# Ledger of designs, part 21: VH-VL binders against 7-cyano-7-deazaguanine synthase (queC)

Target 1, 227 residues: 7-cyano-7-deazaguanine synthase (queC), of Persephonella marina (c0qst3)
Amino acid sequence: MKQSSSIIILVSGGMDSAALLWLAKKEFDKVYAVSFDYGQKHRVELDFAKKLTEEAGVEEHFIAEVPHLKGIKGSALTDRSVEIPSEEYPEGPPVTTVPMRNLNFLSIAASFADIYEIENIGIGVHSVDSPYPDCRAEFVSAAEAAINASSVMVAKKKNRITVYTPFLGMTKTDVLRIGLELGVPYEKTYSCYRGTIPPCGECATCRQRIEAFRSVGLEDPWFKKER
Short names: E, the ipSAE of ESMFold2; O, the ipSAE of OpenDDE; V2, 0.75 times the mean of E and O plus 0.25 times the DockQ between their complexes.

## First folded at step 6 (VH-VL)

Design k4 (from k1 with heavy chain G100D P110Y; framework fv_ucenprubart; at its last look DockQ between E and O 0.03; V2 from the best seeds 0.00; counts 0 for: pae E 23.4 > 2, placed apart)
Fold by OpenDDE, look of step 6:
Formats: sequence, C-alpha cells, structure tokens
Structure k4 (fold): chain C 227 residues (1-227), chain A 124 residues (1-124), chain B 108 residues (1-108)
Amino acid sequence: as target 1 above (227 residues)
Amino acid sequence: QVQLVQSGAEVKKPGASVKVSCKASGYTFTDSYYMAWVRQAPGQGLEWMGFINPSGGSTWYAQKFQGRVTMTRDTSTSTVYMELSSLRSEDTAVYYCARDLYDSEGYHTYFDYWGQGTLVTVSS
Amino acid sequence: EIVLTQSPDFQSVTPKEKVTITCQASQSIGEYLLWYQQKPDQSPKLLIKYASQSFSGVPSRFSGSGSGTDFTLTINSLEAEDAATYYCQQYYSLPPWTFGGGTKVEIK
C-alpha cells in the first residue's frame, strides 16, 4: 500500500540511490528527485541519474548546481590535483570526503520540499559506522531538526518534514538485496568515483559494489566475465 | 610508437563464434586509455560495438550486440579480445580495435590509434 | 541514439578546389564531434576532435567548424592524396557512439 504522501529523493545515479528511488516509488504516491552537480569527478553519474529517474517515472527531476563545493580543495572528488585511491576506505574520513556535502544536499532538497509541499526527503545513507560523518544517524537527526526549524511550510501548516532513511543501519549488500527484489536495473547505475566510462573497478566504491554483488552470488553487471 | 596489431582474417559458418585479438604496444596498457571495437561491413560505414577498460576489465557494449559480444583483456600481454557469437552473414565485416582516449572527466575523447583491421567472413 | 547525417554522400572534385562536408546531429551535441579520414584498404585516421581542433600531424588544409547540431569539415585545397571517405562521429554524453554515413571524396 502506497503512502498518500510525497517524497523527494536524492538521486546520484549510484546503486544505493537507485534502490532508494525504486523503494520510494513503491512506498509513496508521488516521487520527486534531485541530483547535484558540485564539480565531482564522477559527474557522469548525473547522466545515469537522468536515465534512472526517467525509467522510474518521477514527477520531476531537479538538477541543482552547487558551485561553492567546487572550490573545496583537498577532496579527491572535487580537487583535480588529488587522485582517487585504489584502496578500500580507511577507518577515518577518506580523501573522498566532501565536507558538509550531504548537509548542503539536504538543505537544497528541503528548499524544493518546502516550495512543492513535500513532506518527505529520501537519502540513501546506510552504514552504521560510516567513515563519513554526514552519513551517520546523528547527522540525519540533526539535519531533520534544522530543516523543520527553518521550513516555512512547517511553520504555516504545522506539519513536519521527515528525512526518510530506510537503509540506515544496513550493509551495502542488504541494500543491494532490497534493490534486486524491487527490480532495480543495476546495469543502468554508476558508482565509480573516478567517473570513467566504463567504471574503473579500482576505487573504493567500485570494489564495494563488486563485492556486494559477489556476496549475493552475482557478478557486477559492469564486470561480467566470459561465459 | 603506439601500435595495435590484430589477429588474422577469419572465415566462419553461421552460428559459430569468432574471437579477434588486438595487441597493444608503445604505451602503458592500463593507463588512461580504453580499447574500442568498431566494425565496417563491406562498402558500408563504421559501427561502434563497444569498449573495454583494460585497467579494471569493465565493459560497455552497444545494445545491438548485447548478449553476443564479449570483450576481455589480458594485461600481462597487453592484449584485448573481442568475441562475437551466433554469427550471421550480416556480421561479415572488417573489425577494428582502436585506442580510446578519455578525458579527465572520464568521457570518451577520440580514437587516436587503430589496428589494421581483421576481416571476418560469415558464409554458409 | 544520436543520429548523424552527412552530406553529400559522394563528390568528385578537381584538385586544388575547396571541399565542404557537412554533418548534422539529431540533437545538440555541443562540440563533441570528431572527423575521420579513411583511405581505401586502410584504417580510419583521426583528423579533427572537439569539432574544430586538428589532431597532431593533420595538414593545415583540413579544418572543422560547428557546434550544436551542424558541423562542417573543410578541405581548403584538395590534394590527390585526400581521396578518401570521411566520417563524423559524436561522443556526446553516454554511449553509444555513432558515426555518420560517410562522404566519399574522389579526385577528378
């Protein structure tokens, strides 16, 4: 049974956000999507996001430019002088961290939610112990509070904006299983941080993706072997 | 000097498979280059089939060839392979490998070096 | 997919004359257009990238222009060695990469 409410989903083109998108389509009556151009090396993900949202049949797909994040130096995602490593994530924040990225993204999504009177914002954060602070449960709670405190809609209508995090506490494999059950076209998703087409297979996100598929007895559609 | 050397001409029956090789030399095989395959039927134009990332082994195939084409690589020999199965008469063509340079954003830039081509003839 | 339409399909030209080949895209592709030259029994060779940038070693008589949907390859003064088929190719956004149908240039 679908909820009578609407939701705006943060969609990157990656496998997690794709699963979120398909789940949202199942659970909500109206689904909106927002993607972000923040100067990321893997900007190509936006092209995938467009295809995914089109296939999913969203009400509207917003592309938001976030140019101030392009000025952030030191991050491998936005700084061209910093290479994306061919390793797994370290215990601490990896070099692929963009400071306050998700807070910015949620704020922008909330602006759309406010104007369009959308009561839910979906984000595909999942890891319990994420190396990224802005992917943790504490962050989600704080962000939701800030959004509600700043929303004109909430002030007027006395309703609430909810940050929808259905994958919180799940592993990447868990999210993959959900997506598989929902029929997510994973061959149309892109997770590589290097932005190469086809994916590099060496960055942390590629490796995690490949491993997730392997863990469920499947091959990553990008990296299928000979029959 | 960059060179792409392909395997020799093939004659196949309908329904068979063909595997063409392309050996690369003169550059770092796993660097910022992909390998694309392009075919050309006799007297016809060029048709992109797909490309492979030699570094990670990921592939992207044209939809027309999905399910029939397999691209692989051997980094130890700097060789890329293209296998086409369930051959048809219309698959008769010269098959080219071409070095595919991608830009800093990961997008295709251009085919700067080409193999000499491999004629594959499919006839009953 | 993006369709590229070349014109003309064929032209016979006297040496030293100007040759113009056009390529029209079914949608805007910015400047993501390539031009190739293919001589008989040879592999294609890259001439122009990003619609107007000459590739290394390409004679100055070759030039490319255009943006969006309409592109032109120009040979300012045709030489005998320029007898070939010329192809445009787009690489806009995601694959598939597509080629034009080709323009065969012969020398009178």
Scores: ipSAE 0.612, ipTM 0.854, lowest interface PAE 0.8, mean pLDDT 92
Fold by ESMFold2, look of step 6:
Structure k4 (fold): chain C 227 residues (1-227), chain A 124 residues (1-124), chain B 108 residues (1-108)
Amino acid sequence: as target 1 above (227 residues)
Amino acid sequence: QVQLVQSGAEVKKPGASVKVSCKASGYTFTDSYYMAWVRQAPGQGLEWMGFINPSGGSTWYAQKFQGRVTMTRDTSTSTVYMELSSLRSEDTAVYYCARDLYDSEGYHTYFDYWGQGTLVTVSS
Amino acid sequence: EIVLTQSPDFQSVTPKEKVTITCQASQSIGEYLLWYQQKPDQSPKLLIKYASQSFSGVPSRFSGSGSGTDFTLTINSLEAEDAATYYCQQYYSLPPWTFGGGTKVEIK
């Protein structure tokens, strides 16, 4: 059943945002998407985000550039002097942490929501598996409060903006299972932080994705064996 | 008096990039105004490319130009730049900057002042 | 993306006659429509804001009307200096803020 509400989804081209996009198409009347270019090494993900939004049939897909995040030192995703790790995600924020990435992205998405009078902003975070501070439930709650406190739409005409996070409390496997039921075309999703085509299969996100497919008895579409 | 003065005409080869400047004067550069870029191919209509907020540097690009356009600003010189990469012959156009007021309620209103235009010719 | 369709593409009009140009939006945009004039080799100039409000210094012969999806620009009595191309632009809600295809007005 769809609500008569609108939502804007942060779409990265990865598995979680794809599952969220397909879920939102079932749950909301109007679905918008926004993706961000901040100089990340895996910029090809934006091409996959576009393919996903085209197949899902969104109202509009915006690609916003965030140049002030480009070249920030100390992140493997934006600083060429920092290697992209091949290991599993360690304790604490990974070297792939881009400072306050989702805070920047949510603030820009909230501006779109204010302009288009969209009452929902969707982000595919799930805290149980996330090593990034800006993917946690605590962050989402604080961001929602700040958005509502600063929204012109809310102040003048609307009751509330909701940050829609249906995957909080779920594992990567749980989200994958939902996406499979929804018919997400996982061959059109991209997770590799190194930005290679085909995906490298070695970075933490590639390994985590491969393991998620194995845990549900499937092969990752990118790494299927010839039979 | 508000003025938007753009850099001079450029001739480029396919595959190159071009960076057009727009220097603002006669108003507070970082106050309540965005700067939009609009282009016009020879004999064609107007096409909105995107805008930049000079105060924060945030941008919004039309989907057609995503991945090829970058807009930046220098608040010390009151100048906005538009860079278009991977140029093709169909990018031959006059490129305009235009001032866009967003009102005190946060909504964009209209383009009240335009630059003189910068002809960019992409020729093999 | 909101598409604006202007009609006609071209008009040749005797001086002092009335010119009517239409702009149709692919969805309702309220009154968030602008009209611009562009003379040959010049930058566009704003004529009408908010569908019907004349911008400062615009001659009274220019007027705009309409709301929702259907809009008109009227030049009550065409002057020689009014030979130009006229564009509508919508600024409803989010970018892109698209333009109509233009209407060229010539003096007979």
Scores: ipSAE 0.000, ipTM 0.387, lowest interface PAE 23.4, mean pLDDT 81
ESMFold2 (binder alone), look of step 6: mean pLDDT 90; pTM 0.913

Design k5 (from k1 with heavy chain S55R, light chain L94F; framework fv_ucenprubart; at its last look DockQ between E and O 0.47; V2 from the best seeds 0.00; counts 0 for: pae E 10.1 > 2)
Fold by OpenDDE, look of step 6:
Structure k5 (fold): chain C 227 residues (1-227), chain A 124 residues (1-124), chain B 108 residues (1-108)
Amino acid sequence: as target 1 above (227 residues)
Amino acid sequence: QVQLVQSGAEVKKPGASVKVSCKASGYTFTDSYYMAWVRQAPGQGLEWMGFINPRGGSTWYAQKFQGRVTMTRDTSTSTVYMELSSLRSEDTAVYYCARGLYDSEGYHTPFDYWGQGTLVTVSS
Amino acid sequence: EIVLTQSPDFQSVTPKEKVTITCQASQSIGEYLLWYQQKPDQSPKLLIKYASQSFSGVPSRFSGSGSGTDFTLTINSLEAEDAATYYCQQYYSFPPWTFGGGTKVEIK
């Protein structure tokens, strides 16, 4: 049974956000989507996001430009002088970190939620011990508090905006299993940080994706072996 | 100097498979480049079949060839392979490998260098 | 898929004359258009990228122009060696990266 409520989902085109999108379609009556152009090297993911949202059938897909993040140096995702490493994530914040990215994204999503009177914002954060601070449960709680404190809708209607994080505490494999059960078209998802088509297979997200598929006895659609 | 050298001509029966090779030299095989395959039937135009990223080995095939085409690479020899199965007479063509570039933003710039072509003839 | 329509299909041209080949896209492709030259029994050679950027080693008599849906390859002062079939190709969106049907240029 679907909730008689609406949700706006942060969609990147990646496998996790795709699973979130399909889950949202199952759980909520009206689903909106928002994607972000923040100068990322893998900007091509936006094209995948468009395809995914179209296939899923969302009410509306918003593309938000976030140009100020382009001016932040040091991140491998946005700084052209910094190479994306061909290795797994370190224990600390990786060079692929974009400072305050998700906070910015949630703030923007919340603006849409406020205007469209959407009471839920979905984000595909999953790892409890994420190397990214803005992917942690603590961040989600703080962000939700800030959103509710700043919302005109909330002030007026005395309702609440909820940050929907169904994958918190889950592994990437767990999220993948959910997506598989939901029928997510993973061949239409893109996770590579380098933005190449086909994906590079060497960046952290590629490797994690490949491993996730392997762990469930499948091959990544991008990296299928010869029969 | 960039060179793409393909394997020799093939004659196959319908239903058979063919595997064409393309050896790359004169550049870093796995660095910011991809390899595409394009075929040309006799007296006809050019048709894109797919491409492979030599770095990770990921592939993207044209819908027309999905299920019949397999592209692979050997990084140790800087060689890309294209295998086409369930051959039919309509598959008779010159098959080209062609190099493409990933720019600084990861976008494609096709195709600056081409192999010499491999004629594949499918006949009963 | 994006369809590219080339015109004309064939041209017979006297040396030193100007040759114009057009390529029309079924939708806007920005500047993501290539031009190739293919001589008989040879592989295609890249002439123009991004609609108007000449590839290295291409003679100055070759030029490309256009944006959106309408593109033109121009050969100023045709040389005998320019007898070939010319193809446009788009790479704007996800594959397939389609080619035009080709324009054969012969020398009178």
Scores: ipSAE 0.565, ipTM 0.833, lowest interface PAE 0.8, mean pLDDT 92
Fold by ESMFold2, look of step 6:
Structure k5 (fold): chain C 227 residues (1-227), chain A 124 residues (1-124), chain B 108 residues (1-108)
Amino acid sequence: as target 1 above (227 residues)
Amino acid sequence: QVQLVQSGAEVKKPGASVKVSCKASGYTFTDSYYMAWVRQAPGQGLEWMGFINPRGGSTWYAQKFQGRVTMTRDTSTSTVYMELSSLRSEDTAVYYCARGLYDSEGYHTPFDYWGQGTLVTVSS
Amino acid sequence: EIVLTQSPDFQSVTPKEKVTITCQASQSIGEYLLWYQQKPDQSPKLLIKYASQSFSGVPSRFSGSGSGTDFTLTINSLEAEDAATYYCQQYYSFPPWTFGGGTKVEIK
């Protein structure tokens, strides 16, 4: 589906944003990318995001610093003693919470869209599997309205900025199937919230990724079992 | 004191497999550290083979060794293993384990401590 | 993959003189460059990390510099125990984290 000539994609280096990036390369004439450095513990994901955008061949890949989230994360949200993990860790990995993360990211992406006159902003949210309100259709609709009300480009050109959410209403498995059909190099994506190399295999995001691959009859490239 | 102690030298025939061990001490084995394997053929430079994260046991192998190498760990003995199958004369080398640090901000330092090396000789 | 080219392959140097070893990367790697020392029949030992940061216990005569594609290791006043082969290694982004071909330093 071609909606316009250009799009800017929020790219995290993970599976969903990689699938969105490959889909956007198929559906749009010009694809830009933006990634965010907000002091996340898993900063290695930005290295994977850079490799993905280079392989996809985007017009430009912006790295936006978000220092206020860095301060909040460092003092308010993540300071808990962490149990030394075992191979049979019985509880899921720590939940990471960044307040209004997608609202911040969409507003920054919208600033790039406004300056570079890009008509579409892509985000890889899918609400079926997500407990977070900033991954839901209601949020996307509200954010799009606010972006269009704020945009100098829209005011000047009388056009519209569209928030492109092709995975809304899909499961993680649905998104993975799309990415596999598109030829996404999933071995070059990164999901671990602990930020370890290799990925830890124990956190919620690692386990969700492993389960998604198993649900389509495949092994996760990062977590292949030994023969 | 950090120490990595490897198993002894081995002589193998072409087509066989070899399994080299690396026992770690002086630090928390499953902490922020990963373990890599590097080999060095006689008179040649260093060649990275892959690494394992002891915390979850996940691995990453260099493309050259995909399908022939398996890295495992035993957290109860703080030991990492590297198994190389379908040996050929070109696999004659000293095999080293080496520890790397990964900090919470994504900066890391490969490879701050190395094992003593294990000579594997492949001859008919 | 990122190729590291070291030069020279070999140096024979009078004690107390300066040794300079270069490492050139096939693409920019920022400052993600390490230097190792390997004596005959021994495992490598880390000298310098992040292009210029000395590892703990490394004598002050060893220093590293450079960024991007061009890097140097300097031994300001060569000691007898410094006879070894020196390797650079990059650790930029994705594995493989490749090594240079090595520079052998001998005492004249």
Scores: ipSAE 0.006, ipTM 0.525, lowest interface PAE 10.1, mean pLDDT 82
ESMFold2 (binder alone), look of step 6: mean pLDDT 90; pTM 0.910

Design k6 (from t1 with heavy chain L50F D102N S103P P109Y, light chain S31E S91Y Y96W; framework fv_ficlatuzumab; at its last look DockQ between E and O 0.14; V2 from the best seeds 0.00; counts 0 for: pae E 16.6 > 2, placed apart)
Fold by ESMFold2, look of step 6:
Structure k6 (fold): chain C 227 residues (1-227), chain A 123 residues (1-123), chain B 107 residues (1-107)
Amino acid sequence: as target 1 above (227 residues)
Amino acid sequence: QVQLVQPGAEVKKPGTSVKLSCKASGYTFTSYYMHWVRQAPGQGLEWIGFINPSGGSTWYNQKFQGRATLTVDKSTSTAYMELSSLRSEDTAVYYCARGLYNPSGYHTYFDYWGQGTLLTVSS
Amino acid sequence: DIVMTQSPDSLAMSLGERVTLNCKASQSVGEYVSWYQQKPGQSPKLLIYYASNRATGVPDRFSGSGSATDFTLTISSVQAEDVADYHCQQYYSLPWTFGQGTKLEIK
C-alpha cells in the first residue's frame, strides 16, 4: 500500500531505474528523482531519464553534475581512450568501472534528501555479487550508515534515512518482470554504454537487455523487426 | 498465517552430506529472502546465508562457502540447504528464517522462524 | 565481521523486577539492531527491531534502546513466561551476526 513518506530515486534512464521509478510511484506519496552527468560516453541516457520522470510525474527531477569523475583515466565509461568491450565481463571489476560511482551518487542524493527532508533514497541495484563493487549489499549497508551519521535531518528529527533497494538479490529478468507488471514503457528506456542511437546491440549491457527480454518471451523494443 | 515447516531431526555420519528442507506457507514465497541460521548445543546463533527465491541468487557466510548450497523449489514453496563434508562440529539445530519483504531491500531482521531441524553428526 | 557482545551471560530475577540486558557492537551499527526471545526448546521470536521498535504482539513491558555501539533490552516487570535466552542481532553489514545470548531465569 501507498506510504505517506517521500523518496528520491537515482534515475539513469535504464531498465532497472525505470522499474524502480514506477515501483516507487506506487509505494510512496512523493517521488523525487536525481540523475548524474559525470562525463559518461552514454550521456544520451540523461535525455531518456528526463522522458521517464516526466511520464511518471515526479515532484522534481534534479540533474547533478560530477565533473571530477570526467578526469579519471582508465574507465571505459568516461575515458575516451578506453574502448567499451563487446565480450562478457571479465573476472574482477570490469573496465567499465567508474571509481566509487555509486558512493559519489548516494552522497549527492543524500544532500538533496537532507535539504528536502526526504527519508528514503532509492537505487536500482539488483545483484549481491555484481561485477561493480558499489552495487553490492555490503556497500549499500555501509553507505546507509555513513549517510545517517552525516545527516542534519536525522540528527534534528531523530529519524533515519533508508536506502531503498527493492531489487537486491534479483536477476535482470526478475526486475524486467516487475517492470512489465508495473507498465514501464521500456521503449523509452536506454541501456547502451556506447551512447549510440540506435543502441549498438553489442556491448555487455545491450546483450544482457536483449537476453532478458528473450527470457520472458518478448523482443527488446529497440531491436524488434518492424514491418 | 505464515508458517515455515522443517523436519525434526537428521542423523548423519562424518564425511557425508545432508539436504535440509523448509516448507513455506501463508505468504508469497518468492517475495521474501529465505535465511538459514544454526545453533550448536549450548551456543549462540550463527547466520549461514540467504537465497532470493525469485531468482535463486545466494549469499554465503564465508565460514560455509564451498560446503553449503542453498536452493529453492518455487513450485512447492520449499527452501533447501545442503551441507557437505559433515563434521561433528556441524551438530546443531538448523533454522530457516524469513527476512524482509524483497522490495524493502537489504537490511534484515527475521520475523518468522521454522522450528528447526536437529542435525546430529556422529558415527 | 561485526562482533556483538551481550552481558550478562545469565541472570536470575524475582517476578516483577526490572531487567536490563546489554548488547555491544564492535563498531557502529547505527540503530540496525534486533532482539529475539528464545524460550526453552523453542525457536527464536522477534521482539525488537531498529533498536527500539516493538514487533507485533510483543507486550509493552519489553522495550529497546541504544544507538551506534551500545544497545539495551529492558523488561520493566519480569514475568514467569519471560524465562528465555535473549539474542541481539546486527543487520548493518554482512555477514549478519548475533550476540552469544543472555539467559534469563526466575529465582
Scores: ipSAE 0.000, ipTM 0.450, lowest interface PAE 16.6, mean pLDDT 83
Fold by OpenDDE, look of step 6:
Formats: sequence, C-alpha cells, structure tokens
Structure k6 (fold): chain C 227 residues (1-227), chain A 123 residues (1-123), chain B 107 residues (1-107)
Amino acid sequence: as target 1 above (227 residues)
Amino acid sequence: QVQLVQPGAEVKKPGTSVKLSCKASGYTFTSYYMHWVRQAPGQGLEWIGFINPSGGSTWYNQKFQGRATLTVDKSTSTAYMELSSLRSEDTAVYYCARGLYNPSGYHTYFDYWGQGTLLTVSS
Amino acid sequence: DIVMTQSPDSLAMSLGERVTLNCKASQSVGEYVSWYQQKPGQSPKLLIYYASNRATGVPDRFSGSGSATDFTLTISSVQAEDVADYHCQQYYSLPWTFGQGTKLEIK
C-alpha cells in the first residue's frame, strides 16, 4: 500500500534520480517530477528525464529554467571554456561543482510544492563524504528548515514540507542495487557530464557509474563490451 | 499502549532456517517502519534491516543480504524475519523494534522494542 | 560502516555519583545519535534521541550531549535502578550501527 502522500522528485535523467523516481512511485500516492535546465553541458539528460518520467507515470513533469546558473563561470558543467576532466573526483570539491546548485534546485522544487500543495520533496543525494557540500546531510537539514520557514502553504495550513532523502548514507552501488530491485530501466538513464551520445566513459560520473555496475556483477548498459 | 510481542525462544540446527514473528499493537502498524536488531550473548547490538509495512519495501544490512528476509502481514499487524543458512554465530536474541524516522528519510532510532526471541543454533 | 566506540567498557560507581559515558563515531554523524538503556534480561529502552533529547518518561538525571563525532550520556546522580548496559547508536549512515556498550554497576 502506497503512502497517502504526494512528493515532487528532482529528476535529472541520471541513474540515482531514476532510482529515486521508481522508489517514490512505490512509496507515495502521487509523484511529481521536476528537472532543471541550467545551462549544463549534458543538457541531453533532460531528454532522458522526460522518458523516465513518462515511463514511471508521474502526475506532472516540470522543466524549470535556471538561467542565472548559466552565467556562473568557473564550473566545468556550465562554463564552456572549462573542460570536464577525464579523471575521478579528487578529495576536494571538483571543478564540476556548480555553486549552491542543489539549494537552488530545492528552492525551485519547493515553489512547485507550495503551489501544488505537495508535502514532500525528493532528492537523490547519497554520499556521506560527498565533495559537494550541497549533497551532505547537514545541507539537507538546513535546506528543509529554510523551505518550511519560507513556505506560504506551511504558514497557512500549519503543515510541513519534508525533504525526502532515502539514499542518504548509501553508496552509489547501494543505490544501484535498490534501483535494480525496483526494475529501473537503466538503459534509459544518462549520467555523463559531457553530454555526448554515447556517454564519454571518461568523466568522473561515467567512471563511477561503470564501477557501480561492475560492483554488482553487471555491465553498464551504455558500456557493454561487444561480445 | 504500544506493544511488540515476540516468542520467547527458538532452537535450530545449523543449515536450517527460522522465521521469527513480531506482533504489533497499540498503534497504526503501517505508519512505522519495523526494524530487526540482534544481540549475541555478551555482545552489542547489531542492526539487521527494516521493512516498511505499508509498501513492503525492505532494506538490509549487507551482512545479512540474501540470508535475511523481512515480511509483514498487515491483516494481523505482524512482522516476520526469516533467517536462512543458520550458523552457530547466529545464536542471539533477536529484537523487533519500531523505528521513528526523521523527515528526511529512513534514518531511525527505536522507541519501542519487543522483548526479544532467543535463537539458539546448535548441532 | 561507521564505527561507534563507547568508553569505558565498564564502570562501577557509588550511589549518587555523576556518571559520564562516552561514544565516539569514526566519522561525523551530526546529531543523529541515540542512547539506549538495557537492564539485565530486558530489551533496550530509548533514553536519548538526536544526541540531546530525552525520550518520554526518562528521568531528568539523564542527559545527552555532543555533535559530529563525540557524544556523552550523563547521569547526574546515579541510582540503583540505573544498573544496566548503555548503548549508543548512529542513524546518520547505513547501516545503522551501535557501540559495543558500556556496563554500569553500582559499588
């Protein structure tokens, strides 16, 4: 039996958000989705997000334009002059960091939640030791507090908006296992930061994805060896 | 009053399976996750996994992955844990515990515990 | 996995004394820490949640403090009924993990 509640899921088209979407469909009564166009090089992920949300059967899929992030320089994801490295993430914040990206995304998602009277916002953050500050547990708590403090719905209805982070504390492989159990069509997901078709296989997200599949004894659908 | 009732004891041979029960009462069974925790004699507590009685979703400690199976019967408000391929090291008191999760997900502490079932695995 | 290490393993105190139990996490767990009391032959009982919040019905002499990696359970004046094992737990990262426990006895 599904929860008698509604949720809006942040969906990028990547493997983690896909798992989140499928989990939400299992756990919640009504599922909404929001994706973001923020000038990312891998904008092609939005096409995958659309396919995933359609297949999952969400109530509505919102595409939010975030133009101010397009103007931020220095990030390899949005700045065309900065190349995406063919290396794994260092211990510190990588050049692929978009400053306060998830805070912006949650704020936008919260706007939809407020208007549509959705009480849950789902985000697929999972790494405890994430090099991205806006993927950490303390960020989630702070963001949730800010959302509730700023919400008209919450003020009027005296309810609460919760930030749903079911994968917090899990590894990418753990999340993959959950998705596999749920029947996530991973062949319909896209995780590459370079936005190439096929994925480049060299960026950090490609490598991490490939490794996750390998860890569970599978080959990444995008990177199957020709047999 | 919230109550979680478990059988007192089970004795099993190595290699066999056991299915432990936990009957819940005094609250809405489907509104809380049910966790299982064990404690070997003289040892600390070890988390096994949890189930969402509403949707049936389960999460396991990887240590028990493939060997522990959590289920529920909503009609009787009873949670079950089946443990297969029993070993002597599985000898422990097994607790069911109601989990309170924070608004952000499945992060839980346990506000109510069953009295535990002593499982003895011996040849 | 996050390792929770309690100290000491055991201690014996006189009635009325202040008792301090420690729990250290191998990495930051924020305030996602709970404490349980387990009397002999009984199931664990929740004492503290979110590091410093007393559960319902817990006497005022029990208090919890700490954040990130270092946590403390304090009994301001230990009573005879406080003889038990005490367990700390983190619920910040899966799998949820407990300390090895601290045994409290009365002299």
Scores: ipSAE 0.007, ipTM 0.548, lowest interface PAE 9.5, mean pLDDT 89
ESMFold2 (binder alone), look of step 6: mean pLDDT 92; pTM 0.942

